# Designs tried in a protein design chat: VHH binders against Citrate synthase (ctsA). Part 32

Target 1, 373 residues: Citrate synthase (ctsA), of Heyndrickxia coagulans (Weizmannia coagulans) (p27660)
Amino acid sequence: MVNTNQFIPGLEGVIASETKISFLDTVNSEIVIKGYDLLALSKTKGYLDIVHLLLEGTIPNEAEKQHLEETLKQEYDVPDEIIQVLSLLPKTAHPMDALRTGVSVLASFDTELLNREHSTNLKRAYQLLGKIPNIVANSYHILHSEEPVQPLQDLSYSANFLYMITGKKPTELEEKIFDRSLVLYSEHELPNSTFTARVIASTLSDLYGALTGAVASLKGHLHGGANEAVMEMLQDAQTVEGFKHLLHDKLSKKEKIMGFGHRVYMKKMDPRAAMMKEALKELSAVNGDDLLLQMCEAGEQIMREEKGLFPNLDYYAAPVYWKLGIPIPLYTPIFFSSRTVGLCAHVMEQHENNRIFRPRVLYTGARNLRVED
Below, E stands for the ipSAE of ESMFold2; O stands for the ipSAE of OpenDDE; V2 stands for 0.75 times the mean of E and O plus 0.25 times the DockQ between their complexes.

## First folded at step 10 (VHH)

Design f04 (framework vhh_7n9e_1; at its last look DockQ between E and O 0.01; V2 from the best seeds 0.00; counts 0 for: pae E 19.6 > 2, grease 28.6 > 24.2, SAP .775 > .668, off the site)
Fold by OpenDDE, look of step 10:
Structure f04 (fold): chain B 373 residues (1-373), chain A 121 residues (1-121)
Amino acid sequence: as target 1 above (373 residues)
Amino acid sequence: DVQLVESGGGLVQAGGSLRLSCAASGFTFSRYAMYWGRQAPGKGREWVSGISGSGSYTYYASSVKGRFTISRDNAKNTLYLQMNNLKPEDTALYYCATRSGVWGTYSFDYWGQGTQVTVSS
């Protein structure tokens, strides 16, 4: 039991929330979501299945899944005002900042913003799940002076999301892999962004505010920025030998290598990373280009041998997204989009059983200072 | 359309120096590693030097290490190769190169027309 009178830096190991949503079983290498192992689910179930599980509490049958998809399709459109606001941003803005702004603006269109009833929050969650992909994709287009892409109703949820990003209808394999990535990013117990969302929600602030804060948290390079950083390294190196050299150089300088290590997964490879590695292999086989795979495998080996570190999800998700034609600046926004369902579930749970977060501090500052007369 | 244009080659005596330049266009220059290669008469193409997109990492063939210095100016979209203590065996057509920057692939290499370097004994 953690002594509440002791300072625990970063709240490491501290139990901060009671939840029925998710649990990381590090002993058995399971990501438990509503009683199921996410990794096991990812083999046979898609993102909408996870959405239904997290928000409705059950794995959907086919009819329920169809209804869910139809519900989300009705929510794809965003107010014109969102596009206008995004158009006002400097072209140098990062898509994460655009996303933060977009999510924030959506709150102003909710006529029941202060209603925290379960049914209202549930509806709101579906609205956000429908609109956030649009904001993610079109924020990039707008920032690059491109015309916004309209959603296609005849595509699946995941296929449409990828389409809106690339402007091309994905192949079946591309859709499958992208959908799987969304599943793997969907929920992960209580990372910084989820905790932030709960903290904000604990003031009985609205769901949009909580998500806005979560975007801000996820933007940090210690949280959501790793996938972008990994692809930047790979792109910078360009070759297997170049990547080896890059890693050794960084290690010699005691620089942190992004895409390796995890606060929770210390001794084992992130099981999600293994899934994305397989996806990378599949995509490499289709194109006959395995350079990225070779680079990543070389890096994996070096880090294992030199530092005893293993890849996290971001390490292999990055090159997969590259092969799918996704721009690097959208890696983290896509991560957020996927995590939206988990965030909503947590916020809803917080609102239903709320206690305001109010920690104390170990004060190390000055005392007894006085202003002289 | 990716374009690479090399310049700065010429005739030089052994022990002399040359500085090659490569002007790049058609892609985000700073995001990609750049390379120098060369082809000597009767020989195949060989890599000479590489530099990461940021310029933080440099690579050299053993044959030129300590004599050649690769650098880049990302603001000018230009790659450089400073060649010192040149030897007759350095005589070759020098070209700059990069890989494809299109989404989803690194399969294609781009080369310029090359610039001739001749080192006399």
Scores: ipSAE 0.007, ipTM 0.298, lowest interface PAE 10.5, mean pLDDT 91
Fold by ESMFold2, look of step 10:
Structure f04 (fold): chain B 373 residues (1-373), chain A 121 residues (1-121)
Amino acid sequence: as target 1 above (373 residues)
Amino acid sequence: DVQLVESGGGLVQAGGSLRLSCAASGFTFSRYAMYWGRQAPGKGREWVSGISGSGSYTYYASSVKGRFTISRDNAKNTLYLQMNNLKPEDTALYYCATRSGVWGTYSFDYWGQGTQVTVSS
């Protein structure tokens, strides 16, 4: 057992919260979401099924899913003031700063901000789930001097989100693949951003503030952006031969290579990565262009042979997003949008059984200096 | 390129009114918030008023709230400032401004040359 007074750098291994939401089971190699295996869910369920499971406690029946979809559709639009605020940003604004700003402004429209009752926070969660995709997609368009893309009420949640990003209606295949990516990113125990959200919530601060902090955490290079980094490597390499050289060069310099390794799936390929690899195969077949697939397969082989490391979700999600027409700067914002439901669930759980986080320090500074005067 | 041209300034007696106009070109006017600022002789620039791209939301400095009204006509790419109950301390060069840019470039603050408002008492 961990000694309660021991200094644990980075809180490595510290059990900081009790939760019924999710668990990274390293013994059984599972990501558990509300008692279910995430992989099992991702094979037959869509993102709205995960939303209902995380926020309402059950996988929805048909009527419940229809009601949820209609509820979210009512929340697709954002107040004009969000568009105004985003329009004030310099065109060089960092995409995650635009997202953080947009999420923060939403609090200003909530007339019951001090009310932390379950039912009120649940309404906020649905509002955030509806509006964050709009903020993500349209901050990009505004920053690029393009007209906002208005939501289409006749599209599913995932189809509408992808539509707002690309400006065109997705095919059935594109929608299914994008929706699956949202399922796979939806919840992951207690990463830095979720922990940050719970820390903020523990002060009894509001859900929007907690999510604002989570965006800030996810912007950090050591937390978010691995999927962006993977696609940047693929772009730099341009060819299968180029990618092999790029990886060997990085390995010779002992550099970290994004897209490999996972806490739960250390001894095998991340099964989520395998699902995205199959999606990449499907998209490559439709377009008749399998260069990215061939590059990624070569890199997978090199890392397995040289380091015994295996692709994680980000390694194959990156080229999938590229094939879907998603701009690289939106990869991390989309990750946050997917994680919104998990973040909301965690904040609500924290509020409903709360104790403020107030850790101590190991003081290593000077002692006994004298104050003269 | 972005161009902003102010007009409508002049000499006015304290308590009087003026309406300023700002003709905008070189960008999709309706997508961008617009601002009025002013600079009195020997003073720094002061933010005066702002309006959202759609025109739905307006802002005012406390020194002008209740006396000035900002508006825009997106069909004519024109920004307005109605100034009522003018005071000698409103004497300044008034300029309109926006933030805009193109893909792949740094966003610039753009403002016009300004139009002089002089309030005598």
Scores: ipSAE 0.000, ipTM 0.121, lowest interface PAE 19.6, mean pLDDT 87
ESMFold2 (binder alone), look of step 10: mean pLDDT 83; pTM 0.839

Design f05 (framework vhh_etentamig_d1; at its last look DockQ between E and O 0.01; V2 from the best seeds 0.00; counts 0 for: pae E 17.2 > 2, grease 27.3 > 24.2, off the site)
Fold by OpenDDE, look of step 10:
Structure f05 (fold): chain B 373 residues (1-373), chain A 121 residues (1-121)
Amino acid sequence: as target 1 above (373 residues)
Amino acid sequence: EVQLLESGGGLVQPGGSLRLSCAASGFTFSRYAMSWVRQAPGKGPEWVSSISGSGSYTYYADSVKGRFTISRDNSKNTLYLQMNSLRAEDTAVYYCAKRSGLWGTYYFDYRGQGTLVTVSS
């Protein structure tokens, strides 16, 4: 039992929430989602299957999945006001900030904002799942003075999302790999953004507020920024030898190498990373361009040998997204978009069984100061 | 200017063999992965095979695995495709293809004029 009177920095290892949504079983190397191993699901199931599992509690049959997809397609459009607001942002703004703003603005259009009933929150979750991809993609276009891209109804959920980003209809392989990435990013127990969302939700604040806070959390380079950092590092290096040199240089300077290590996965490779590595291989096979794969493998080896560290999901997701034609600033926003379903599930659960989070502090400041007359 | 020139196509009987070549110029050949793609009449382009810049890695479509072999000679700036056990369904125009850059998607920005391979009895 954790001594409640003991300061635990970062709340490391502290059980902060009771949940039926997800659990990281580090012993058995499983990511448990509603009783299933997410890794096992990812082999045969797509993102919408996970959406249904997390929000409805069951893996959908084909009819249910079709209905879900049709439901989401109806929610693709965003109010014109969202586009207008985003257009007011400086062109130097990061897409994560645009996303934060966009999600926040959506709240103002909800006529039942204070209704926290399950059915209302569920509907709201589907609305968000439909609209957030649009906000993610078009925030980038707007910030780059491009015309917003309209969603295509004849594409799958994942294919449309990728289309809205790149302006091109994806191939079947691209769609499959992108969808897989969405599955892998969908839920992961109680990371900082999820915890933040639950903390906000615990005040009985609305789902939009909780997600807005989650965006802010995920923006941090210690949380969602690793994928961008990895790709920047790879671009800087340009070659396998360059990457080796870059890593050794950074290590000599005791700099942190992004894309390696995980708070939970300490002694082995993130299994999600392994799956994305396979995706990278598949994409590399199509055009024969395996430079990124070679670089990443070299880096993986160096970090294992020199530091005993292993790749996390972001390490291999970054080059995959690059090969899909996704701009680097959208890596983290896509991460958030995928995580939306998990965040919604957590917020809904918090609202249904709520206790306000109110921790105490170890005070180390001044005492007994007096104002002089 | 990037130039790709395919050769070696022709008429062959089922079960026969052909070797295609692609002469490349206008870029540092060894820095780029190269691919063969084909297009049959009335069909869209189909990826056939790829090889990394160094030649260390090769990749094949399932339809040609075990029958086709991709290779390259970087000293000659030439890409090859050895095609064995040819089938009627292999009939197509074969193109040598590359990317415009070292990074990015697997979309091909450059290809040659192609060489016709006809497999018929």
Scores: ipSAE 0.000, ipTM 0.269, lowest interface PAE 13.1, mean pLDDT 91
Fold by ESMFold2, look of step 10:
Formats: C-alpha cells, structure tokens, sequence
Structure f05 (fold): chain B 373 residues (1-373), chain A 121 residues (1-121)
C-alpha cells in the first residue's frame, strides 16, 4: 500500500484514473487522442472521424463513415416531450440550464436504463450525439420565441447543427470551419466535467446521469464559458483601440483575462488557436470586415509583450463563432455538444473497468464537544 | 434590406384599446420571431411581447400579460399588437423588432421608426 494521505487541494497533479482515451503530453506539446495527435487529426479529419475513433477505436474508412452518418441521422429527432419540457422553462433560462434539463429528460425514455453493457451504452452515445445538437439549437429558439429548426436530410452532421442554430444552410467554408471547431473541442483528458462524469459513472449510475453532471460542471464559472467571455470583451470594446484599453485596464487591476494560456502549449500559441485564427482570416475575407481579426491581433500582441501569455483555442474560436452567426449564449453548449463523444467514451471506459471514487478528508474541526441538554 | 413600418399609434383614454400594425419587407418574414419593444420618455427600451415565426408561440412581459395580444399574418408580412385596457404607464413609442439571435442588446436586431401611443386622461 503506497502512502498517499497528504492533502492535495483541488487534486492538483493527482493521477485519478487510467485511460486509453486521451492524454495531455506537456513534454512533447501534444494532445493525444487514442494515440493520435489531435492537431494532426484536425488538419485532415472531421468530427465524425473523431466520433468513430473515440467510440469504435479506429479512424473510419469511407464505408464506415457513411454508415456512421446514417446512424446519426436516425437519431437527430428528439421526443416531442423534450420540446414540451423546454417550452415550460422560464424565458430567463440559460441555454446550459435547458441543455442540462433536456439530457436529464432523455433518460426517462430509455427502457433499458440500468443496462450498462458496452453495446447498449454505445447505442446511447449515438443517440446523445444525434439529439444534443437538436436540444442545444432548438432550446435557444424556443426560449427566444423562434420556431424550432428541423434538420435536413441532405446536410452533413456539422452542417445540420449549424443550420439548426442559424436557420441558414452553411456554405462549404462555414461547414468546414464549424466542423473543425467540434474536432478541436472533442476531448481534453480529464477536465472537471469529464472527471465529474467518471465519478458519477463509478457509482454505476447511467450515462445520462453522468452527462447531466458534466453539463452542471461545465456551467461553473471556473470551468466553462471562456469563449463566451472572450466575445463579450470584444463586444464591450467595439474597436481596436477600445480593446487595447480594455486589456490594459484589466492588466492594471490584475484581473484574469480569458483566452490566454494552456497547460500543454504554455510557451507558444496553442496550435488549435492558430487554426481558428486562419479560419477567422478566411471568414473576414468573405465577409469583407476584418475588425475582429485586427482587434484579436492587437490583443495577442499586448498579452505577449506584457505577460508572456499566448492565445488558447477559445480566444480565436469566439470571433469565429460570431462570424458564423452563432449566438454567444450557445458557445458553451456547443462546446459541450462537441465534448459529448469524449464524455461518452470516458463513461463507457469507467463502467467497463470500474472502481468507485472514495476519497478521504483532513478533519480540522472541533472534537469532543458535549451535547448540552 | 430589412424594413419595418409601424402604424396604428395615437391618443387614447385609459381603459381604451388600440391595434398596432407592422409591415415587414426585405426578409422571409415567416422564418423569424418578431417582437414589440417600447420606450417611454426618458426610459430605456422595454421588451413587450414576442411571437414565433409560425405564430404558434407567444410571450408577454408581466406588465402587459392579459391585456395585450400579439399576432401575425404571414401571408401579408404583417405583425400586430392588440392593446386593451390601456393605462397611462403604457405611454411610449412602440417599435416592431426582428430577432436574429446575433445582437448583444435587448432582443432585437432591427426596428422600425416606431409609432407613438399616448394614454392620457
């Protein structure tokens, strides 16, 4: 028995589980997904390739990818009861609250909920991958007095997701860029939400419960919403000079500035951010308006010069999503939708080789107090 | 080019009724939720009511619920607001608004010039 009883706040540096799914390699500056470099995957593969890799174990050939596409198309529709439940939510509900509720309700339609066999959990994963984009997009529309947007049979998975959000068929460029963002967000070792999902799964609770907990975790201010926060700063600033002023003001107050820093790419720009910067350049050229690009480049320079910090994925993904016409409140729900495949893979791995998480405490409270009559 | 043209405002006594209209052009009207927003003198804009693109879902601010009815005629590209049991605090310029989910302000991207409603004893 190894002596590991030292109190480690926040579990910093604690190796909490074994996994074959992903690894943040700080030595080689690589995000490893099932043995592949995520950056290498993102250059040539789409989100459904990542789905197959994470859930089935291999990058799909063309036939396998076509089969996966058809499987997911069968799962796009949500039960009418989901629409009814979402319609009952207060109009002030945040899209993450709607998403949490929608995922939780889906469990009620699963007649084999207690079956944790691999094949049954795999079917659930595909159901969740199909239905979560619908819930994300259409909860927004319901809460904002818009008609739900139904998927189209002639659109790809990522094109349909963006279509359901915006109500407009994306161009090939818009689809490619959005799909790449889903690849880049798909899996990231053991963030709080993935750890939460594994903790819940370790009790042998169901996949929906684990994902419901993961949504709740991701909504936490210290975990999710960095891309949303970046775009809010850009909106508040409105101009290049406004953004420079905003950043200098935050630096003078020693405030944390979202969109900078990454534990794998600590000494350079996150290569995923570089990909989204190129996407922003492409969208700005088509749009004819590069103000956001100019603002972001100015901010990048200031943070490098003042703090030695570099953009992470969220810094450039935020203005890309803005250019795609995505409402800011959906940035975090879209992140979750992308992460769904990684979460499902982790829960399935936990169920198939399980040990319950049972940590201890360091008791620092009073002892031997007496109860008075 | 999106255009929204409000009409039907005027002077009305408390307890009275008024129907506002908004003619829409420059976009596929039936695809978009529409809203009424009002602005009283010296106040910021206040959301009043919204209706889904199909007309199947309607929403109201608490201050007007039960007194106002939003509707639309998608064949005529027209949005309506039936205002009953009017009160002095309903005095405002009323704007027809189109939502795209893109703007970072009070739930509308485009608005018309507005139509003045004055409720006075």
Amino acid sequence: as target 1 above (373 residues)
Amino acid sequence: EVQLLESGGGLVQPGGSLRLSCAASGFTFSRYAMSWVRQAPGKGPEWVSSISGSGSYTYYADSVKGRFTISRDNSKNTLYLQMNSLRAEDTAVYYCAKRSGLWGTYYFDYRGQGTLVTVSS
Scores: ipSAE 0.000, ipTM 0.149, lowest interface PAE 17.2, mean pLDDT 87
ESMFold2 (binder alone), look of step 10: mean pLDDT 83; pTM 0.840

Design f06 (from d05 with E98R R100S K106Q; framework vhh_7b2m_4; at its last look DockQ between E and O 0.24; V2 from the best seeds 0.00; counts 0 for: pae E 9.4 > 2, unsure alone 64.8 < 65)
Fold by ESMFold2, look of step 10:
Structure f06 (fold): chain B 373 residues (1-373), chain A 123 residues (1-123)
Amino acid sequence: as target 1 above (373 residues)
Amino acid sequence: EVQLVESGGGLVQAGGSLRLSCAASGFTFSRYAVGWYRQAPGKQRVVVASITSGGYTYYSDSVKGRFTISRDNAKNTVYLQMNSLKPEDTAVYYCATRSSVWSPGQTYSFDYWGQGTQVTVSS
């Protein structure tokens, strides 16, 4: 018989990796990124600051940030073959499927694919960071029979990304809010997609393969898409009272409600959600319509009172993305785009101090069956 | 081209009934919520009732128990059955729906409005 007290379904609580990148400090209620509190970073730093921190090890000075921005701008365009491949996909494909395919194809253009040295992987990380926003935005346009939107070299990283999605240059407020969302999604210890990326990397497979697997993992209903699900619930409910009834109905059926709960912030609202709630207030004031805010506040109250659960980042990021004009199917691809830097950091860390993941099973099948002559 | 056309308004005695209809065209009716709003003289337009794509209904407190909203997806029509009418129900009644959520200028609120139909309830 096998010692069943070693079987940990889903690996809950198993410490599978050593990392200097991040951890969820449940004791002190903090998300730690390279030694910094994510919340402290998000108040004064932009996404490119986080990119430099995660990939180069330090918060950049002004010259380093300018150099990084110039490096990324050189990588905004994708090979025409990517657009051609995406154009062959059935129009029923989800943008996450297109993203997965696009990342996989990029590997074919890498002439040093088997070289996993730090400097080579770092160059790949910057290429991915530059190209993934183009793939995300334009896969949506291609799947909807719309012309691709070309990147603009005179926009910031985040403004250009939002521009490619919507076809219009964002306002300063819209750019600031979108950039902040990328900071807040950038890294989160070892979610399933990051673990998947490290598992693939542990075989010494390439960075593109690791990210391809991470896209696949993030598409899974139990991992990604919570922000999409939140906005779909709001859209179906239409009114404050409609949303209250939708939530009560789900609760009566004991259904899980997306947008609530977080391992670190169990006793209060996720502070990242609070930042996005403030963004929603700002956008609602500019728009002159606060229905989504009212609906979300009502839902927050119901979940607190009925379940003792609090909003996570996805709950408030969803209506913010709606106010920014972002199509719902792109919410998860944007999440992945933000997480790209963290994923690259994890793959590089894995490659540089590697041991292959080799789990075992608890065998519960038949034994000693005989094969006839 | 989204169009909403209300009908069924008129003059009625207090305690009476009216049935309003809203004929919709130019969008996939079965996928979107439709609401009824009313505007009394000198007052702001306010929600009366709405019905989601899935058939969930909302009623303001002032009409709950007296009004019933329903939809017929085969006829692209939303109805408002108004019973036990009161003089304070006197208003122009509008139906409204939201635009396609997948096109430029989308919002989460109702975007398209009919021309309105007058309901007058005499004491």
Scores: ipSAE 0.011, ipTM 0.194, lowest interface PAE 9.4, mean pLDDT 87
Fold by OpenDDE, look of step 10:
Structure f06 (fold): chain B 373 residues (1-373), chain A 123 residues (1-123)
Amino acid sequence: as target 1 above (373 residues)
Amino acid sequence: EVQLVESGGGLVQAGGSLRLSCAASGFTFSRYAVGWYRQAPGKQRVVVASITSGGYTYYSDSVKGRFTISRDNAKNTVYLQMNSLKPEDTAVYYCATRSSVWSPGQTYSFDYWGQGTQVTVSS
């Protein structure tokens, strides 16, 4: 019986929510999504399959998948006011902040904002899944004084998202790899951003508010910032030898190295990271440029030998995104975009079976202070 | 055009100090690693010290504890502070940059070198 009167820092190990959505099985090394292993799914299924599974409860057949894609395509456009608001941001703003603002502004356009019925939330989820990629891509363009890119209806969901970022139609391989990354980032039980979303939702606040809070959470370098940090290290090092020296230097200074370690996968590589490593190999083979792969492999070896740490998903996702032509500041926003479906599923579940989160504190402050008359 | 121009070399007595400077132009200096190499008479050119864009440093074993590499991105300049100089430090010192211009989707690698500056340490 978990003694409810004990302070548990960070709520480590505390069961905070009952859910049918996802479970991290550390014993069997599985990421369970609606009863399926996400890793197994990622081998044969795409992001829209995961969207359907999380929101509709089943893996779609081909007709259902097509209908889902058509539904999302109808939601790609964002109100002009969103573009205007983003244009008011300083050019130094980070795309995550732009995303936070964009998601927040979308709430004002919902004429049924107070309706939390399942069907209404489901529709809202599809709207968000359609619009968030646009906000992510065009926030970057706007912040760099570029013209916003319009979505293409003839591309797949993932291909259009990548197109809106790069301005180029992706190859089949690029599309496949990018889609896989979206699958791998889609859901992960109850990380800080998901928990935050549920906490906000538990007040019966709207889905936009919950996602806005989730963006804020994911922005933190201890949560979503690792992929950006990894690519910055690689860019700083520029060579295999440079990266070795960089890592040894950091280790000597007892600095944390981003992209390594996982709370769930303590003794082995994150299986998701392994998949992204394979993707990096594929992309490297296309043009024969394997510098990033070599650097990452060298780093992986050093960290294993020196610290017994293994790469997480962010470690290999970073160079993959670089190879795809994605700018570093969009790594975390893309992560959020992918996670949107999971966040929506959690918020919907919270609204359907709601109990407000209201924890207590261990008070360590002053007592019995009085104002001197 | 990428240009690297070294300065600060000269004659110094053993135990003395010199500070080399390298002025860089023609590229975004702050985004690239820069380094110092040296070539002694009859020997191969070897790395002395390097500094990444993020400020991480490397030193060869022969100069560790005596030399310090630093950079000023505002001035597009890399420095090599050489203390406790020895006769075996006598060489032509070269500034170099390994410019991997990483743009999203493309990787370019090129090496640029300065003309070098003579450092002579007398016993």
Scores: ipSAE 0.028, ipTM 0.412, lowest interface PAE 4.1, mean pLDDT 91
ESMFold2 (binder alone), look of step 10: mean pLDDT 81; pTM 0.813

